VH-VL binders against q9umr5. Designs and how they scored, part 314

Target 1, 268 residues: q9umr5
Amino acid sequence: SYKPVIVVHGLFDSSYSFRHLLEYINETHPGTVVTVLDLFDGRESLRPLWEQVQGFREAVVPIMAKAPQGVHLICYSQGGLVCRALLSVMDDHNVDSFISLSSPQMGQYGDTDYLKWLFPTSMRSNLYRICYSPWGQEFSICNYWHDPHHDDLYLNASSFLALINGERDHPNATVWRKNFLRVGHLVLIGGPDDGVITPWQSSFFGFYDANETVLEMEEQLVYLRDSFGLKTLLARGAIVRCPMAGISHTAWHSNRTLYETCIEPWLS
Short names: E, the ipSAE of ESMFold2; O, the ipSAE of OpenDDE; V2, 0.75 times the mean of E and O plus 0.25 times the DockQ between their complexes.

## First folded at step 16 (VH-VL)

Design xd12 (framework fv_acimtamig; at its last look DockQ between E and O 0.88; V2 from the best seeds 0.00; counts 0 for: pae E 2.8 > 2)
Fold by ESMFold2, look of step 16:
Structure xd12 (fold): chain C 268 residues (1-268), chain A 123 residues (1-123), chain B 106 residues (1-106)
Amino acid sequence: as target 1 above (268 residues)
Amino acid sequence: QVQLVQSGAEVKKPGESLKVSCKASGYTFTSYYMHWVRQAPGQGLEWMGIINPSGDDTDYAQKFQGRVTMTRDTSTSTVYMELSSLRSEDTAVYYCARVGIPFSDYDFWFDYWGQGTLVTVSS
Amino acid sequence: SYVLTQPSSVSVAPGQTATISCGGHNIGDKDVHWYQQRPGQSPVLVIYEDSNRPSGIPERFSGSNSGNTATLTISGTQAMDEADYYCQVWDKRTYVFGGGTKLTVL
């Protein structure tokens, strides 16, 4: 009775990270087939996001084929960007709910412990020198690095985020928009106490202007020009925003109240 | 500069509970998962469980299910491990250990260990 | 229930190469980490992810992992290397340690 659920993990994660989410789904929606994709685990999550998209695409095809009525995606952190790219590149996806669980959808500009671990001599103000190089774009975290103070470098160097946002001209932009618009609902989850996603409003397609003032989704050029379908989805009533305070980055998939409020209603 | 400082040695009687503290410093406490590992006299290392220092989840080794509770206090950057219904076989040195990668509970090494807390369970 | 098997002891002469094995079914498919524990001390990480050395660990420590055996190798063994050595893996929701190997430098 319930559509199958596919879970895509984030940076330095594996299927183990979602053990509590699986319990919640089993308790509230018994009989739901849930698959947490066990690909690009741990340090392999640093591989280029297009490589990850290809691998996850191959894994989801048989699941979608066995569920002609549709599937749901729950995609956490970096995984939400993988899933959005999947929706763009797959002309045959049958995703009803795309649940974006604290994902940096408009990019990341934060001095995090991830950055300190990967690039110990860098900070957000100078990471553009690494990330906007060909070498830097071989790392997933740089694929969605979005420095609001070096927009020209971002637009020219980004191999992933600027493309899936339609911020840089490319031959697939029209077909990717068409494919993405096949989704039934876009469920955006995040909150101010996340501590990693910077700005946290990136989970809702908000982001910094050049003065580090957050512009919300409806103020973004990609929304106003409908470059990949956000304006169309919002007008259709297909975008759901579910912000929740008090949840840290590693707690989104292990908080029962969040699950019941923001996730469960969309797993029908 | 990472330090994990544990509470002092204890002597307990069978049937009692123990509670060991592990105070972290020199890093962002909530960014790294914490584990507990014990070592009985003359024996090897035995994993007990993991806690997310953000306070949302724990996972315990099957052997300790129902007897162990791990908690934390973010205001003091301290993790606690409580083991109930003690028996003589619970005599061991108890260690806290930090995982070596931020925000991860997957297949990683323990890069820093506490000094250990000897707990002796005897009549 | 995944089991790691280590020899209980290994003896080497000073300056020679010590090898400490860690056996497990298809252990080559897992990341293996190694810890040194001197008497009365906490464990110290010496190798992670099969072959990487943390900062401060001498170059004479190395590791390998293939098939059913992971190996810690200490070249130019010194008296201060005398300690217990443990291998460790992750298997299905649990961390598993080997039984430990006492390295004696004679």
Scores: ipSAE 0.520, ipTM 0.811, lowest interface PAE 2.8, mean pLDDT 92
Fold by OpenDDE, look of step 16:
Structure xd12 (fold): chain C 268 residues (1-268), chain A 123 residues (1-123), chain B 106 residues (1-106)
Amino acid sequence: as target 1 above (268 residues)
Amino acid sequence: QVQLVQSGAEVKKPGESLKVSCKASGYTFTSYYMHWVRQAPGQGLEWMGIINPSGDDTDYAQKFQGRVTMTRDTSTSTVYMELSSLRSEDTAVYYCARVGIPFSDYDFWFDYWGQGTLVTVSS
Amino acid sequence: SYVLTQPSSVSVAPGQTATISCGGHNIGDKDVHWYQQRPGQSPVLVIYEDSNRPSGIPERFSGSNSGNTATLTISGTQAMDEADYYCQVWDKRTYVFGGGTKLTVL
């Protein structure tokens, strides 16, 4: 039998967003128990990510308990960060494949319509004033806002991304790293035509330097310091990178070719 | 300023097809889902379907399954709705309507509407 | 299928308060949106997510939702408020509209 699949949605999504993914899984892996978690749907997805992590943890614990052979985790967009944090705080998770589907794993720094809708009077260049405030950190989007021009503010004010990355010292860093390293495979999916994740390389732990030059994963301090286990995972062959062009952000979970190429191989 | 401008009124015969266009402006076209809603004369609003920002995914009301096709052209910022095998009951004003939140097909509202396109189906 | 029920018509004198109901099973657990449609015009959003008012909509428009009934309230009703009003919800994969209520300002 196939291992159960748990799906975590992105910003402003619900289980409805994954109707095609469900179809694909059912067709290619009949009998698979797929659970799309309807937590923090819609506007509720703006709630602090740590709150979301706690909620999703409560939901996945019983699923994992019933699946002693392990589970697969598919996490889309913002959900990918939720899942990474989830795996960091859980010392007993049994995730075989963690599939990060177009997630801003290294953060977000772009003028997207999400930001325009939420903060209509702000641009990415001045959003740090909001996002790195205590008030701003109450919004999920700000929890992974990564301003390359205000690194000190990011490191000191980011209550989520900086912590799960181990970029800011905290008492749980060692334990979180140990927990995250329990994952069998980390499958990173994203692409240049996403249009939302900025830069798109963030889905592969690439990101801007102070000059907005995109550096790859291996050039990032979190990798070099192995602060949360990324270097270790790569060394043991546990990281899979699956870039794909021609896919917009809202299509990653609804593209058959993408599914067959980047997702399906890791559901067995 | 957000604007949705639809094509003009049409007269069709039973069995024919209609195709209504909706040209969007004043916002990022590729960031918002678009819906089609129709209204028969003297009747209420009826949801027809949804199309995602990229145009590669649609979902139609069960009533229209097999007869309706929604498409969009990013280059012209235009959404299309085609309805085939027309019947007299398809006589209605057809509206395009934008979802109020970007990149979402969840439980959100329609914040902007086209001016409507009257399609009359008569023998 | 999920069904929304509205009264067919409501009448109010100018300056008085108009109340339009939208009934649905456990509708209080859903987000209800309201649209105004004047004769010969397109629908206009007047309330979203039960009680939020879009920019440009007068403060006399308000909404509430609890139990099995959502309510649109128009205080100090004016002649220009004469229109059809529709409630709308999302139910799984379907968007559902009420039958509409014709508001007449006497």
Scores: ipSAE 0.840, ipTM 0.920, lowest interface PAE 0.8, mean pLDDT 96
ESMFold2 (binder alone), look of step 16: mean pLDDT 92; pTM 0.932

Design xd13 (framework fv_acimtamig; at its last look DockQ between E and O 0.76; V2 from the best seeds 0.00; counts 0 for: pae E 4.7 > 2)
Fold by OpenDDE, look of step 16:
Structure xd13 (fold): chain C 268 residues (1-268), chain A 123 residues (1-123), chain B 106 residues (1-106)
Amino acid sequence: as target 1 above (268 residues)
Amino acid sequence: QVQLVQSGAEVKKPGESLKVSCKASGYTFTSYYMHWVRQAPGQGLEWMGIINPSGDDTDYAQKFQGRVTMTRDTSTSTVYMELSSLRSEDTAVYYCARVGIPFSDYDFWGDYWGQGTLVTVSS
Amino acid sequence: SYVLTQPSSVSVAPGQTATISCGGHNIGYKDVHWYQQRPGQSPVLVIYEDSNRPSGIPERFSGSNSGNTATLTISGTQAMDEADYYCQVWDHRTYVFGGGTKLTVL
């Protein structure tokens, strides 16, 4: 039998967003119990990510308890950050494959329509004034806003990304790293034609330096310091990188080729 | 300013197909889903379906499954709705409507509507 | 299928308050949106997510939603408010419209 699959959606999504993914899984892995968690759907996905982490934790605990052999996580977009945090705070999770589907794992810094909609009078260059305020940090989008030109503000004001990355010291950093390292495989999926994740390499823990040059995962301080376990995971062969071109952000969960190439192999 | 401009009125015969266009401007075309809604003369609004920002995914109302096709052309910022095997009951004003939240098709509203396209199906 | 029920017509005198109901099973747990359609014109969003007004919509328009009934309220009704009004919800995979209410300003 196949291990259960738990799906966590992205910003402004719901379980319905994954109807094609469900179809693919049912077709290729019949009998798989797939649970798409309908929590923080739609506008509620704007709530603070730590609140979301707590909610999703409560939902996945019973599922994991019933699956002693382990489970797979498929986490899309913003959901990928939620899942990473989830695995960091859970000392008893049994996740075999953590599939990060086009997630801004290293944060976001782009003029996307999400931002334009939420903050219509702001550009990415001045959004730090909002996102790194206490008020701004009440929105999920700001929880992973990563301004490369205001690193000091990011490190001090980010209440989510900086913490799960271990970029800011906190008393749980060692434990969170230990917990996250319980994952069997970290599958990173994304691509250059996403159009939303900025830079798209963020899905692979790449990101801008102060000159907006994209650096790879291995050049990031979080990797070099192994602050949350990336270096360790890579060393043990537990990180899988699956880039794919020609896929827009809203298509990652509904593309058959992507599924077969990047997702299906890890649902055993 | 967001604008949705639809193609002109059409007269069709039973059994034919209609294809209505909706040209969008004033916003990022590839960031928003688009609805199609129709309204028969003197009747209410009826949802037909939705197309995602990239045009590679659609969802149609069950009533129109097998007869409706929605497409979009990013290069021209135009969305199309084709309805085949037309019947007299398909006589209606057809509207395109933008979803109010970017990159979402979940429980959101149509914030901008086209001017409508009257299609008359008669023998 | 999910069904929304609206009165066929509502009449109000100028300056008075018009109330249009939208009934649906447990509709209070759904987000209700309202559209105004003047004769010969396209629908216009006037209320989204139960009680929010889009930019450009007068403050006299308000909405509420609880139990099995959503309500559109137009205070200080004006002649220009004469139109058909439709409520709308999302139900699983379908966007559902009410039958519409014709508001007459007498």
Scores: ipSAE 0.618, ipTM 0.862, lowest interface PAE 1.1, mean pLDDT 95
Fold by ESMFold2, look of step 16:
Structure xd13 (fold): chain C 268 residues (1-268), chain A 123 residues (1-123), chain B 106 residues (1-106)
Amino acid sequence: as target 1 above (268 residues)
Amino acid sequence: QVQLVQSGAEVKKPGESLKVSCKASGYTFTSYYMHWVRQAPGQGLEWMGIINPSGDDTDYAQKFQGRVTMTRDTSTSTVYMELSSLRSEDTAVYYCARVGIPFSDYDFWGDYWGQGTLVTVSS
Amino acid sequence: SYVLTQPSSVSVAPGQTATISCGGHNIGYKDVHWYQQRPGQSPVLVIYEDSNRPSGIPERFSGSNSGNTATLTISGTQAMDEADYYCQVWDHRTYVFGGGTKLTVL
């Protein structure tokens, strides 16, 4: 029988958003227990990511306990950061496949409609003034805002991303790396036509340098220092990169070809 | 300036079909889900369904299942609603309305509405 | 099958405060949105998420939501506020509207 699948939604989402993905799984893997966690729905997805991580942790514990042979995670957009933090903080997780579906894993630096809606007087060039403040860090979007032109402020102010990336010294770094490395596979999904994740290569642990040149995962300091285990996972053959063009941000979980190519093979 | 501009009024006979267009401008078309709502003369508002213009997903109110089809054309930033097998009870003003939060089908509200399309179904 | 109940009409004198109710079972746990519709015109959003005003909506429009009742309040009511008002929620895959309230400014 197939391992249970746990789905973690993104910003302004709910379990309803994944109705097509659930249909695809049922068709190709009948009998699979799929749980789309109905926590921090809609506007509640703006709560601090550590609060979300704690809530999702409490929800996944009984699911993992009932499946001692393991579970899979499918984590969309902001949800992919929640899931990566879960893998770090849970000494007792049994995740086989972590499927990161168009997630801003190295952060976000884009003038998106989210930005316009939430911060109408701001642009990406000045949002650091809000996000890198104690008040700003109370919003999930600011927890992974990564301004390549204000790296010192990012490193000092980020309460989430700089910590789970090991970009700032903290006492939990060794334990978090150990826990993250227990994952069986890391499946990275994203593409150039996403329209929200900026740069789109953030879904593959790429990101801008100070000149807004995209450096790929293997050029990032967090990879080179193996701060949370990316280099180890890649050397182990545990990282799968599955880019696909032509998919908009809200269509990743409703595209059958993407599911069949990038997701289905990992739902053992 | 967000605008939703709908096609003009129509007169139909029972058994025919209608197709109303809603052209969006002033925002990123694929970032926002779109509702369709109708209003019979002297009556309140009635939801018909929702479409994601960036993908292939739709969801229709149960009352209209099997008669309504919603489509989109991203090259023209236009959503279409087609209602088949028309009856006199389908006489109404048909509105498109944009979801007020980007990238969300957890529908909170309609923040901008089209001007409406009057469709009259009579023999 | 979620039902929103509104009074059919409300009358107020110019300059007075108009209050329009929207009743629903445990509506205080839902986000309530309000629309204004003048005759022959499309609806216009005046309150979203219980109490927030969209850009361009005057400060005299306010909203609240608790228990089984949500309320739209218009202070300093003007003749141009004469319209039909609808409350709305999203409930289990459906966009639910109240029956509407005709506000008359005498």
Scores: ipSAE 0.315, ipTM 0.716, lowest interface PAE 4.7, mean pLDDT 91
ESMFold2 (binder alone), look of step 16: mean pLDDT 92; pTM 0.933

Design xd14 (framework fv_acimtamig; at its last look DockQ between E and O 0.86; V2 from the best seeds 0.00; counts 0 for: pae E 3.9 > 2)
Fold by OpenDDE, look of step 16:
Structure xd14 (fold): chain C 268 residues (1-268), chain A 123 residues (1-123), chain B 106 residues (1-106)
Amino acid sequence: as target 1 above (268 residues)
Amino acid sequence: QVQLVQSGAEVKKPGESLKVSCKASGYTFTSYYMHWVRQAPGQGLEWMGIINPSGDDTDYAQKFQGRVTMTRDTSTSTVYMELSSLRSEDTAVYYCARVGIPFSEYDFWFDYWGQGTLVTVSS
Amino acid sequence: SYVLTQPSSVSVAPGQTATISCGGHNIGDKDVHWYQQRPGQSPVLVIYEDSNRPSGIPERFSGSNSGNTATLTISGTQAMDEADYYCQVWDSRTYVFGGGTKLTVL
């Protein structure tokens, strides 16, 4: 039998958005129990990510308990950050494959229409004034806002990303790293034509430096310091990178080729 | 300013097909889902279907499955709705309508509407 | 299939308050949106997510939703408010509209 699959959605998503993914899994892995977690849907996905992590934790615990052989996580967009945090705070998770589907794992810094809708009077260049305020950090989008030109503000004000990355010292950093390292495989999926994740390399833990030059995962301080286990995971062959071109952000969960190439191999 | 401009009125015969266009402007075309809604004369609004921002995924109301096709052209910022095997009951004003939140598929509202396209089906 | 029920017509005198109901099973658990359609015109969003007004919509428009009934309220009704009003929800996989209510300002 196949291990259960748990799906965590992204910003403003609903469970129905994953109807194609469910179809693909059912077709290729018949009998798989797939659970799309119907929490923090729609506008509720704007709630603080730590609140979401707690909610999703409560939902996955009983699923994991019933699956002693392990489970697979498919986490889309913002959901990928939720899942990473989830695996960091859970000392007893049994996740075999953590599939990060077009997630801003290293944060977001772009003028997307999400931001224009939420903060119509702001651009990415001045959004730090909002996102790194206590008020701004009450929105999920700001929880992973990563302004390369205001690194000090990011490190000091980010209540989520900076913490799960171990970029800011906190008493749980060692334990979170240990917990996250329990994952069997980390599958990173994304691509240059996404149009939302900015830079798109964030899905692979790449990100801008102070000159907005994109650096790869291996050049990031979080990797070099192994602050949450990326270096260790890579060393033991547990990181899979699956880039794909020609896929827009809203299509990652509904593309058959992408599924077969990047997702299906890890649902055993 | 967001604008949705639809093609002009059409007269069709039973068995023919209609194709209505909706040209969008004033916003990022590739960031929003688009819907089609129709309204028969003197009747209410009826949802027909949705097309995603890239145009590679659609979802149609069950009533129109097999007869409706929605497409979009990013280069011209235009969405199309084609309805085949027309019947007299298909006489209606057809509207394109934008979803209210970017990159969002379901459980939201329609914030902008086209001016409507009257299609009359008569023998 | 999920059904939304609206009264066919409501009449109000100028300056008075108009109330339009939208009934649905446990509709209070859904987000209800409202559209205004004047004669010969396209629908216009007037309320989204039960009680929010889009930019440009007068404050006299308000909405509520609880139990099995959503309500659109127009205070200080004006002649220009004469129109058809539709409630709308999302249900599982489809969008559902009410039958519409014709508001007459007498």
Scores: ipSAE 0.877, ipTM 0.936, lowest interface PAE 0.7, mean pLDDT 96
Fold by ESMFold2, look of step 16:
Structure xd14 (fold): chain C 268 residues (1-268), chain A 123 residues (1-123), chain B 106 residues (1-106)
Amino acid sequence: as target 1 above (268 residues)
Amino acid sequence: QVQLVQSGAEVKKPGESLKVSCKASGYTFTSYYMHWVRQAPGQGLEWMGIINPSGDDTDYAQKFQGRVTMTRDTSTSTVYMELSSLRSEDTAVYYCARVGIPFSEYDFWFDYWGQGTLVTVSS
Amino acid sequence: SYVLTQPSSVSVAPGQTATISCGGHNIGDKDVHWYQQRPGQSPVLVIYEDSNRPSGIPERFSGSNSGNTATLTISGTQAMDEADYYCQVWDSRTYVFGGGTKLTVL
């Protein structure tokens, strides 16, 4: 029988947005129990990511308990960061496939319509003044804002991304790495035509250097130092990269070809 | 500066199809979902369906399933609504309306509306 | 098949407070949005998420939502407020509008 699938949505999302993904899973893997977590919907998705992680953790515990053979996670956009934090903080997770669907895993540095809507007078070059403040860190977008031109501020002020990446010392770093490494597969999905994730290679743990040149995952310090387990996972053959062009940010969970190519093979 | 400009009034006969256009300007067309809502003379507002203008995803109210088709042309920032097999109760003003939050499909409000297109169905 | 119920009309004297109700089962668990429609015009959003005013909407417009009733309140009602008012929610798979309330300012 197929392992249960848990779906975690992104910024300004609701569970209904995943109806096509649910349809695809039912067609290819009949009888799979799929749960789209209906938490932090709409504007509530702007709440601090650690608060969201706590709420989603409480929701996944009974699902995982009913499936001792394991579960799969499909986590979209901001939801992919929530899921990666879950894998770090849960000593007892039983996740086989973690499917990261166009998520800003190394952070975000883009002038998006989300940014224009939330901070209409700000641009990516000056948002660090808001995001790297105590009041800015109360917004989920700022929890993974990663300004390559203000790295010292990022490392000092980030309450979320710098911690789960192991970029700043903290007492839980070793145990979080151990927990994360219990995942069976890390499936990274994204593409150049996303239009929101900036750089789009953040979905593959790539990111800008100080000159805004994109460095790939294997060039990142967090990989080279194996801060949270990426190097170990890659050496184990547990990282799957599935880039796909021609898909906009809102279409990742409603594209049948993307599902069949990048998601379906990992829903054992 | 957000503006939704719809095509002009139409007169149709029963059994024909209508096609209304809605041209968007003043914002990023592909970042906001678009809805269609109609209003029969002297009646209230009735939701018809939604289209993602950045993709090909649509969803229609049950009442209109099988009769309504929504499409878009990103090069002209225009959405279209087509209603087939018209009958006299389809006489209404048809509105396009934008979701008030970018990249969000459901559970929200409509912050900008087109001017409306009167479609009259009579023999 | 979620239903929103509004009174057909409300009359108020200029300068007084108008109250327009929107009834629905457990509507307090939903976000309620309100639209103003003047004769011959398209709807205009006046309240979103129960109580928030969009930019450009006068402070005299306010909203509340609890239990089975959401309410649009217009204080200091002016002749220009004479219009039809519609409440709206999302219910699982569809958008639902109330039947509309004609506000008359005598």
Scores: ipSAE 0.414, ipTM 0.769, lowest interface PAE 3.9, mean pLDDT 92
ESMFold2 (binder alone), look of step 16: mean pLDDT 92; pTM 0.936

